# Designs tried in a protein design chat: VHH binders against o26223. Part 291

Target 1, 191 residues: o26223
Amino acid sequence: MKLLWTSQHIKVTVHIDGKVSKMDVLEAIKTRRSIRKYQDREVPEELIDKILDAAMCGPSAVDERPWHFIVVRNREMLEKIPEVHPYGAMVKDAPVAIIVCCDSSLEKIPGFWVQDCSIASQNILLAAHSLGLGAVWTGVYPLEDRVEGIRRLFSIPEHVIPFSVIPLGYPAENPGTRDLFDPDRIHLEKW
Below, E stands for the ipSAE of ESMFold2; O stands for the ipSAE of OpenDDE; V2 stands for 0.75 times the mean of E and O plus 0.25 times the DockQ between their complexes.

## First folded at step 20 (VHH)

Design Y34 (framework vhh_7nfr_2; at its last look DockQ between E and O 0.01; V2 from the best seeds 0.00; counts 0 for: pae E 19.1 > 2, placed apart)
Fold by ESMFold2, look of step 20:
Structure Y34 (fold): chain B 191 residues (1-191), chain A 122 residues (1-122)
Amino acid sequence: as target 1 above (191 residues)
Amino acid sequence: QVQLQESGGGLVQPGGSLRLSCAASGFTFSRYDMSWVRQAPGEGREWVSRITYGGKDTWYADSVKGRFTIARDNVKNTLYLLMDSLKSDDTAVYYCAKDAFEPFGPDSFDYWGQGTQVTVSS
């Protein structure tokens, strides 16, 4: 017999043979580093799907969800990105990149799409890290030359705004964690 | 809402075979990894097998490896478990389970079916 959703929700511990796929969320946030060197190893499509699912879990202004994602695996396209994105040189060495875009026709509150796409971009970084991948956010918006270059390269329509390019792959470096907590940035009750 | 409905269980002799099915609805089946989990009377639930959303990768508990095969049909929204060479230790209620968010814990599942009884008569 069928059961209602809430009555069927049961957590079960799963035994994983040597796989490292479980990470506490606070650990993920504290240990994620920008990774700019990648192994010569393909990233399975299923991992990209999981990362994009996580990207879409972020909050957005008035639930507008303005994001679109371009998945780039083609070697020739990846090699062209540095021609229009001068700080994206590592993208040509990545097995895959995700371009986070805003569809301005979905914007419901002017100007909040930047926050929306920033949240999606950060979720991509955290999800990649939790799956054993490394990634880095390379900025596109608001730099006009980068925006227009990426739009032209990937045939992005004028009402769609490329926001970030995120190369990712299995890491070939380990920069370690940093202690960035600064209590002087915390203000109680008032400035 | 999420619904999972197992079928195909029954009574079988040692060495026999069964094919379990799980019909899924209320979510985009093709975007989620799925598992089979079993529970013997008076025991906790034991993970049996897992298959990725696209069906490309599969995993099995050591206790069933080589005897069981997990499969899925993303057009029919159905998960399968083909069980061969059944032993008395395989007697349990078998549940199909929708994986909870994979990046945060392959150790958890957020939805279960009603279960189907498999009995191997020693």
Scores: ipSAE 0.000, ipTM 0.092, lowest interface PAE 19.1, mean pLDDT 82
Fold by OpenDDE, look of step 20:
Structure Y34 (fold): chain B 191 residues (1-191), chain A 122 residues (1-122)
Amino acid sequence: as target 1 above (191 residues)
Amino acid sequence: QVQLQESGGGLVQPGGSLRLSCAASGFTFSRYDMSWVRQAPGEGREWVSRITYGGKDTWYADSVKGRFTIARDNVKNTLYLLMDSLKSDDTAVYYCAKDAFEPFGPDSFDYWGQGTQVTVSS
């Protein structure tokens, strides 16, 4: 049975009536792309709140929830981020960025914070996409220069580790969808 | 205009050492990760090594790991490649490259030097 993946052009019908049609979770996962170009349009605080709510809904080791979030809207600060994060060049063009951090003092078990913050970061990306925004995960940890650079720039305490910088905005590009399914990566019962 | 100028290449015996330099200008050198890339005759470009903008993190291709050391002097706007225990297979034109975006690879660079020839031969 050839599963004809009909490329249903999910017409993101931007319903005029301000009700952001909620994208189902599978659709969000399947259609999410890294967005590095943004419109000259502000992101409402309400959307950021929803995104941050989603970011905090993921699981964490022993429910330690070690994450903190810095929401950056200041234009000067956004423009400085690329100075310490070369891969973050697009941040200067975004209306807002979220910096995901780990407070090491909240860790109950050492070492799981990377997973915890990754889950939080991914939830930010999915939530953003489902809300009609574009975002991209720019890795900070574990690169020491980036970690220290972001730390210095935002006066982050030593016990707090910047993990990722995620610029957000209304997308000014459409990279399309891709199918990354690879059956060769699936093993049944054993390798 | 961005300029990258490699130097230090030459003929060396197997087991010998060589130090490459790359003088950078036309951009804020200390703000960018840098890489070395090489191209052997008849082969494609091969990524060799990368260093972060501050020099705290480095990466190496498996083929050169343990033998090559990448370094930088941000005051001098210079990138270095220390090559020890050179092998015949290290013969190539070596290019200094300004890193643009991740991930690592031949397409992650926005500027290249003219290259310097390294020949390892008995």
Scores: ipSAE 0.461, ipTM 0.780, lowest interface PAE 1.0, mean pLDDT 90
ESMFold2 (binder alone), look of step 20: mean pLDDT 81; pTM 0.816

Design Y35 (framework vhh_7nfr_2; at its last look DockQ between E and O 0.74; V2 from the best seeds 0.00; counts 0 for: pae E 10.3 > 2)
Fold by OpenDDE, look of step 20:
Structure Y35 (fold): chain B 191 residues (1-191), chain A 122 residues (1-122)
Amino acid sequence: as target 1 above (191 residues)
Amino acid sequence: QVQLQESGGGLVQPGGSLRLSCAASGFTFSRYDMSWVRQAPGEGREWVSRITYGGKDTWYADSVKGRFTIARDNVKNTLYLLMDSLKSDDTAVYYCAKDAFDLSSPDSFDYWGQGTQVTVSS
């Protein structure tokens, strides 16, 4: 049975009644793409709040929740990010970016903060997508130049580690969906 | 206009050392990651090494790891490749390459130098 992946045009039906139709979690996961082009349109604070709420709902090792978030809307700062993060070129075009950070003083056990912040970052991406926004994960950690660059730029304390920069905005591109399922990566009971 | 000019290539014996330089101009050198790429006769281009814009992170192909060292001087707008323990298989034209960081480009690099010939032979 050839599952005809009908290119369901995710009609983001912006229902007129302001209710952002929420897509289900599987749909969000399967249809999410990195978005690097954004409309010249502001993202409402309400949406950012929802995204940040989602970012904080993920699990963390021993519930340490080491994450902090810097919300950047200042145009000058957004334009400076690419100077220290070359792969973050699209950040200058986004109306807002979230910088995910780890406060090392919150770690209860060492080393799991990368997983914790990754979960938070992914939740940001999924939440953004479900809300009709586009986003992309631009990695900061573990590249020292990027880490230090972002730290200096935003006056981040030494015990706080910038992890990712995630620009967000209304999408100005539609890269389509991908089928990334690979049965060869699935092993039953043993390798 | 972006310009990359490699120098320092030559003929060396196996086990010898060579230092390549790449003079960069026409762009803000300190804002871009840089790479060395080489092309042996009859072969495709092979990535050799990369260095971040600030020089704090470096990567090497397995074939050169432990033997080659990439470095940069952002004041001089110069990229370097220190090549130690050279082998015959290192014989190639070595190119300085600027990382594009252009998400629309399928290529990792947007500019290349003319290359410098490195020949390792007894």
Scores: ipSAE 0.423, ipTM 0.770, lowest interface PAE 1.1, mean pLDDT 90
Fold by ESMFold2, look of step 20:
Structure Y35 (fold): chain B 191 residues (1-191), chain A 122 residues (1-122)
Amino acid sequence: as target 1 above (191 residues)
Amino acid sequence: QVQLQESGGGLVQPGGSLRLSCAASGFTFSRYDMSWVRQAPGEGREWVSRITYGGKDTWYADSVKGRFTIARDNVKNTLYLLMDSLKSDDTAVYYCAKDAFDLSSPDSFDYWGQGTQVTVSS
C-alpha cells in the first residue's frame, strides 16, 4: 500500500491494491447519506478490506485501538438481526454488514472506547461512500436490549461490547443533497 | 389483526396514583418497542413514555419524568404505566401504541388502542 503525493489540493489519492480513490474528502463528508435500500449485488471482499483499513485509521484515546469488526455476509444471520434490533430492518436486505465492537481488555482509559468506536464507524460510512457504496449506522450501544441481542446472536463474549451494526451495499436509492450548516451552533471564544 | 386494549383509567385526586394496563394481541408483542401517548381535551396527541422490546431501556417526556414509570410483561403481552403524583394537567385519554418498524417513517406509531380516560380533579 502506498501514499502518492499529488497536486490536487482538495483531494488525496491513495494506491490500495492497485486502485485509486477519486472522491475528495470534503465531497465525501458533504454528500454521504444514510442508505437503507441496496441492489441485489455482492460487495467484493476487496472493498470491505479497504473500508476496514479506513476504519482502523481513526485516532483513539491514548492509541488504545479498542475496536474489532465482525463482517457478516451469511444470509441467515443478516435476516436474524431485525429480531434483536427493531430499527435494523434494512439489514436483512443488505449483502453485507459490519459490526463494530469494543474489546474492553484493550481499553487504556475507561469510557473513551465509545468515542473510539464512533470514529471507526464514521470512517466506515465515509469509506463506503467514496467507493460507490451506501451504508447506514444502526445504533446498538448504549441500549442494553440491543447490546445483549447482538452479543447473543453473534456469540460475542461479555468483555466485548457491540457498538454499531452497519449494513452496506450498492445503493438502490438517492435521498439527495442537504444543507445542514447552522451558524447559530458556532460560538467564538465562549458560549 | 393487531389489537391493543387499555384499561385502568378513572377519576383520582391530585397527588393520587393510577396503574394503566394495555393488553396486546395479534402480533409478537416482545419484538416491538411500545409507547404511551395521551390526548387532553382540545389538544393534539402528546408522547408520554417509551420502552424497548426487551424492557431494558425507557424514556419519558419531561412533563412526566420522575412521576410515571413504564413497564412491560412479555409473558403476559401487557404494557403498563404506573402514574404517581398525578396533577390536573395529566387529565387525558391515554393510549398505548406500537412503534412503527420503519425507521424512515415520520409517524413512528402504526397502531393504537381505543384509550382509557384519566381524570385528575379535586
Scores: ipSAE 0.000, ipTM 0.333, lowest interface PAE 10.3, mean pLDDT 85
ESMFold2 (binder alone), look of step 20: mean pLDDT 80; pTM 0.804

Design Y36 (framework vhh_7nfr_2; at its last look DockQ between E and O 0.01; V2 from the best seeds 0.00; counts 0 for: pae E 12.4 > 2, placed apart)
Fold by ESMFold2, look of step 20:
Structure Y36 (fold): chain B 191 residues (1-191), chain A 122 residues (1-122)
Amino acid sequence: as target 1 above (191 residues)
Amino acid sequence: QVQLQESGGGLVQPGGSLRLSCAASGFTFSRYDMSWVRQAPGEGREWVSRITYGGKDTWYADSVKGRFTIARDNVKNTLYLLMDSLKSDDTAVYYCAKDAFYPSSPDSFDYWGQGTQVTVSS
């Protein structure tokens, strides 16, 4: 990928095999699928940075922005996640995972952090998809056993709540397109 | 068109009390959460308090908790802020704001009133 910007300290032009996708936002939303199989290919730090930048662009209740992110690449740690997270088995096969957390000390309106972290999590999925990666959201909160297990595994302090674990990598599967539009879910003017 | 009109501000001595009112029109008031926001001279806007559309849940900034009470009257389409134990740090223009259900910042509420000045002289 050729970078379109230059640093004021150093002018840099970088070429990589990957190319930044120019996907329409509605297409991205409609074509993103949960990906649970990954190529044996590392994800560059640059792409993780872009994904986390996108995660933090989401709205939050009264701009509280309660989110924190743990980037996990260590193989031993990734392999331990299924021990405390039954539906996280694919995490051991991912080159990287992102743990989305809430710092409750940043909360301004009680209880809206769940929506805030959900928005950040969805933005991670969409950004990964737009960069040619596949990801899946695996739920941690509100299941107490999972919350405590992930907190213990990553030494997360008590005021920080692990919300989701999102493994990602270059996809090794293509689940295809789904048509999920249901007009019976749309109510005009009233229920 | 949505209109919010604040009133009830003024000059008060430290330890005094004020009741601010916000008259709402141009939308179905009882269907929206409402907030009070304030701006002191030379500062950005600070969220003060929030109340749900039905009035059952309320939240307060730490700086006003225990001293301020938010309330609403869905029959009169009016939002209130009851301010007790006022101190110099409470000096600001107070704004009524219509909530967008899931706001991203104090500056991104749907609509703002004109504001009412509260001045607490030491």
Scores: ipSAE 0.006, ipTM 0.202, lowest interface PAE 12.4, mean pLDDT 85
Fold by OpenDDE, look of step 20:
Structure Y36 (fold): chain B 191 residues (1-191), chain A 122 residues (1-122)
Amino acid sequence: as target 1 above (191 residues)
Amino acid sequence: QVQLQESGGGLVQPGGSLRLSCAASGFTFSRYDMSWVRQAPGEGREWVSRITYGGKDTWYADSVKGRFTIARDNVKNTLYLLMDSLKSDDTAVYYCAKDAFYPSSPDSFDYWGQGTQVTVSS
């Protein structure tokens, strides 16, 4: 049975009428793209709150919830981030960025914080997309220069580890959707 | 204008060592990751090693891992490649490359030196 994946062009009908049509979770996952170009438009605080709420809804090891979030709107700080995070060049163009951090003092079991913060970061991306924003995950950890750079820039305590920088904004690009399904990566019962 | 100038290449015997240098100018060297790339005769360019802007993280191709060491001096605006236990297969022109970041791929470079010839021969 050839599953004819009909590429249903999910017309993201941006309803102009201020009602952010709630994107279903599968749609959000399937249509999310990294967005690195942003409109010269501020992101409302309400949207950031929703995104952060989503970021905190993910699971964590033994419910340790080790994450902290730095919301950066200061233009000078946004412009400085690329100096210590070269692959974060787009951050200077974003109206806001979220820095996801781990407080190591909150860890109950060592080592799972990377997964925890990854889940939080991904939820930020999905939530942003579902709200009509564009975002991109710029990795900080585990690169020591980036970790230390971000730490110094934001005066982050030693026990707190910056994990990712996620610029957000209204998208000024449309990279389109892609199908990344690969049946060869699926194994039934055994490898 | 961005300039990268490689030096230190030459003829060396198998098992020998060589130190390459790359003098950088025309940009804030300390803000950019740098790489070494090599090209053997008749072959394509092969990435050899990368170092972060601050020098704290390094990567190596499998072919050179354990033998080559990338380093940098941000005060001197110089990139280095220490090559130990050289093999005939290491014969190539070695290029210093400035990493291109956004919007380019992590595997892209926006500037290259002229290269320095390394020949490993008995």
Scores: ipSAE 0.457, ipTM 0.786, lowest interface PAE 1.0, mean pLDDT 90
ESMFold2 (binder alone), look of step 20: mean pLDDT 80; pTM 0.813

Design Y37 (framework vhh_7nfr_2; at its last look DockQ between E and O 0.05; V2 from the best seeds 0.00; counts 0 for: pae E 20.9 > 2, placed apart)
Fold by ESMFold2, look of step 20:
Structure Y37 (fold): chain B 191 residues (1-191), chain A 122 residues (1-122)
Amino acid sequence: as target 1 above (191 residues)
Amino acid sequence: QVQLQESGGGLVQPGGSLRLSCAASGFTFSRYEMSWVRQAPGEGREWVSRITYGGKDTWYADSVKGRFTIARDNVKNTLYLLMDSLKSDDTAVYYCAKDAFEPSSPDSFDYWGQGTQVTVSS
């Protein structure tokens, strides 16, 4: 019941009485934080389905939609990810992780798959947050050792490129909100 | 091997000010985000503030925003919390913490120090 961080509660977005709260899109974008601590609680498959539906709603270069997703729930597999991903220690504690991949045979415009898979990955984070879940994007591409390690662990074929690993679950932490608006980054008409 | 040593606490009256310090050793301080956490008597731990490893971004709990300022000195390996306009609700043991969100290397762990007591009483 008490939280290790801001011990009285996690106050970001949480499920209340079995009802998933609806969140305005701007609120979701502004309040989403990387969550690396999760409750010992299963994530229902229907929530994963909603998240992946959102991931696939992203735009892609010339509608190439190069993404594939691996849903990982097996404890032994989740516990092995840190062995090939030096900074993915929290994945072993997550009830589920999503691996975002590019099938290079689906590319229509060379090199834009990185943007495409980045869009899908960000949509996963926002959708998870809107459903009362916490998630974090852990980078795989373009780090060659991580790409090969994840490919080997999940038997991913050579023409498919693992892009990111996204552990998720009901949050067990609340890192607070941020004010990141910086008007010096905005240029009118020219640099 | 991670060691965090807080200091600067004490007894102050409401409206007073304090500066907390945290000396860090046993890890590369400049590579990690750092946080302040507090625990009031009989309560659980409450996150207070966080700062990126370069100091560019800072975050505050709503209960302290506008009154507290987090800072760091990466040359001296020291984290600070500048506390103004103190209230009785701020009475707690304050801990600095190596941020659990940074990817852990095989040779380091998240850690809290022994804490420093802040008491706001008239």
Scores: ipSAE 0.000, ipTM 0.100, lowest interface PAE 20.9, mean pLDDT 83
Fold by OpenDDE, look of step 20:
Structure Y37 (fold): chain B 191 residues (1-191), chain A 122 residues (1-122)
Amino acid sequence: as target 1 above (191 residues)
Amino acid sequence: QVQLQESGGGLVQPGGSLRLSCAASGFTFSRYEMSWVRQAPGEGREWVSRITYGGKDTWYADSVKGRFTIARDNVKNTLYLLMDSLKSDDTAVYYCAKDAFEPSSPDSFDYWGQGTQVTVSS
């Protein structure tokens, strides 16, 4: 049975009545794509709050929750990010970006903060997608130049490590969905 | 116009050392990651090394790790490749490449130099 993946047009039915249709979690995961083109449209603060709420709902090692978030809307700052983050070129075109950071003083067990901040970053992406926004994860850590660049740009304390920059906006592209399932990556009981 | 000009290639014996330079112009050099790429006779282009805009982060192909060192001088707009412990398999034309910053591939470059020949032979 050839599962004809019908290109289900994610009809983001923007219901006129402001009710953001709730996307199923599996749908959000499967249909999420990196979005690097954005409409000239502001993202409401309410949506950012929801995204940040989601970002903080992920697990962390021993519940350390080491994450901090910088919400950047200032156009000048958004335009400066690509100067220290080459793969963040699209940030200048986004109405908002979230910088995910780790406060090392909150870390209880060394080394897990990368996982913690990754979970937070992924939740941002999924939440954004479920809300009809596009986003992309641009890695900052572990590249020292990027880390230091972002640190300087945003006056981030030495004990706080910038981890990722995630531009957000209403999508101006539709890259479609991908089937990334690979049964060869699944091993039963043993390798 | 973007220009990349490689120099420093030549003939060297196995175990020898060379220092390649790439003079960059026509763009803000300090804003871009740079790479060295090489092409051996009859082979495709092989990525060799990459360096971030500030020079603090570097990457190397497994084939050159521990032997090659990429560096840059942003004041001089120059990229370097220090090649130690050269092997016959290092024989290639070496190209300086400017990163295109395309998210689709880490090996995406928008500009290349003309290359400099490195020959490792006894």
Scores: ipSAE 0.339, ipTM 0.734, lowest interface PAE 1.4, mean pLDDT 90
ESMFold2 (binder alone), look of step 20: mean pLDDT 79; pTM 0.795

Design Y38 (framework vhh_7nfr_2; at its last look DockQ between E and O 0.53; V2 from the best seeds 0.00; counts 0 for: pae E 6.9 > 2)
Fold by ESMFold2, look of step 20:
Structure Y38 (fold): chain B 191 residues (1-191), chain A 122 residues (1-122)
Amino acid sequence: as target 1 above (191 residues)
Amino acid sequence: QVQLQESGGGLVQPGGSLRLSCAASGFTFSRYDMSWVRQAPGEGREWVSRISYGGKDTWYADSVKGRFTIARDNVKNTLYLLMDSLKSDDTAVYYCAKDAFEPSSPDSFDYWGQGTQVTVSS
């Protein structure tokens, strides 16, 4: 049985009776790694649409949903990002990057937009991973040089705050899995 | 050739002030975050402060917050550390450090200066 949904530019297909493998959510979370090397291969718009659909599924403070996304594919623009984000050098090698922004006019509770945009950013990473892509979160906010540089480069208005730049593409590296569980970080009932 | 030259150290009494300078050459200074790091006699290095390449963002170790001010002049290619309310614990050789572009460690630096001695004693 096949359920087919179509809305605007996004199509979601759930294959129940086929060989399509679905990654378990815990497996996706545990196996996702930051990927900084990409194949010379374009990422179809359909995959970007699915990733952004997933990004917008995150919870937000009082359902304020303050996020906006800039999709960057232009080579010259991607190559300019490291000029204003010196620790984002891998962005010049990515076929596409997503800039996660906050529209402060949508805030209902001041300051929670950081959590909101962090959730959206992590959903982008997980969705990309589930689609066979690699990505990495490069930080913009709260670093003023980076915020102003990205705002200037992409003509982002003053009430919109660039939060993160996420380059993505088909991976050209495999850093392997990690064992990160640390029971000393767990406190029962109180600190 | 990347060169970093610290100056401005010296002997001061507790509560005194010093201004450290670091002259940079051999690279495009305005493209790199810069840091001050110190090393007390017989001890490992301790990160002190960092400033972003454009100078808008600054960070300080808890031990110096409120007493030290980092600044840069991208026209003169110079990094500064204004040190106020100096204490005996601040006695160390102070190094100017150029940051790396690769994010592999919070303390990753490409180049270090020669250092300038700061001694706080009565």
Scores: ipSAE 0.034, ipTM 0.535, lowest interface PAE 6.9, mean pLDDT 86
Fold by OpenDDE, look of step 20:
Structure Y38 (fold): chain B 191 residues (1-191), chain A 122 residues (1-122)
Amino acid sequence: as target 1 above (191 residues)
Amino acid sequence: QVQLQESGGGLVQPGGSLRLSCAASGFTFSRYDMSWVRQAPGEGREWVSRISYGGKDTWYADSVKGRFTIARDNVKNTLYLLMDSLKSDDTAVYYCAKDAFEPSSPDSFDYWGQGTQVTVSS
């Protein structure tokens, strides 16, 4: 039975009327793209709060919740991030960026913080997309220069590890949808 | 204008060592990752090694791992490649390449040097 995946054109009907149409979770996951171009438009604080709320809703090892978030709106700081973060050029064009960090003092089990912060980062991306924003995950950890660069730039203490930088804004590009389903990556019962 | 100038190539015996240098100008060297790329006769370009802008992170192709060491001096705007235990298969033109950090760039590099010839022969 060839599952004819009918490419249902999920018409993201951007209803012009201020009602943020609630995107379902599967739609958000499937239609999310990295957005690196942003409109010259401020992101309301309310949206950032919602995104951060979502970021904190993910699971963590033994509920350690080691994450911290730096919200950056200062233009000078945004413009400096690319200086220490390769492939972070788009950050200078974003109205806001979130830096996801791990406080190592909150770890209960060593090593799971990477997973915890990854979950938080992904939730930021999904939440942003569901709210009509574009975002991209720019990796900081585990690259030492990036970690140290971001640390210095934002005066992050030694026990706190910057993990990712996520610029956000209203999208000024539409990269389209991707079909990333690969049945060859699915194994039943055994490899 | 961005300029990359390789030097230090030459003829060496198998098992020998060579040190390549790349003098960079026309851009803020300390802000960019840098790479070495080589091209053997009749072959395509092969990435060899990369070093982060601050020099703390390094990457190597499997073919050179454990034998080559990439380094940089950001004060001198110079990239280095220390090549030890050279093999005949290392014979190539070696290029210094500046990483392009443009998210829309299809290429990882935006500038190349003219290259320096490395010949490993008995």
Scores: ipSAE 0.624, ipTM 0.841, lowest interface PAE 0.8, mean pLDDT 91
ESMFold2 (binder alone), look of step 20: mean pLDDT 80; pTM 0.808

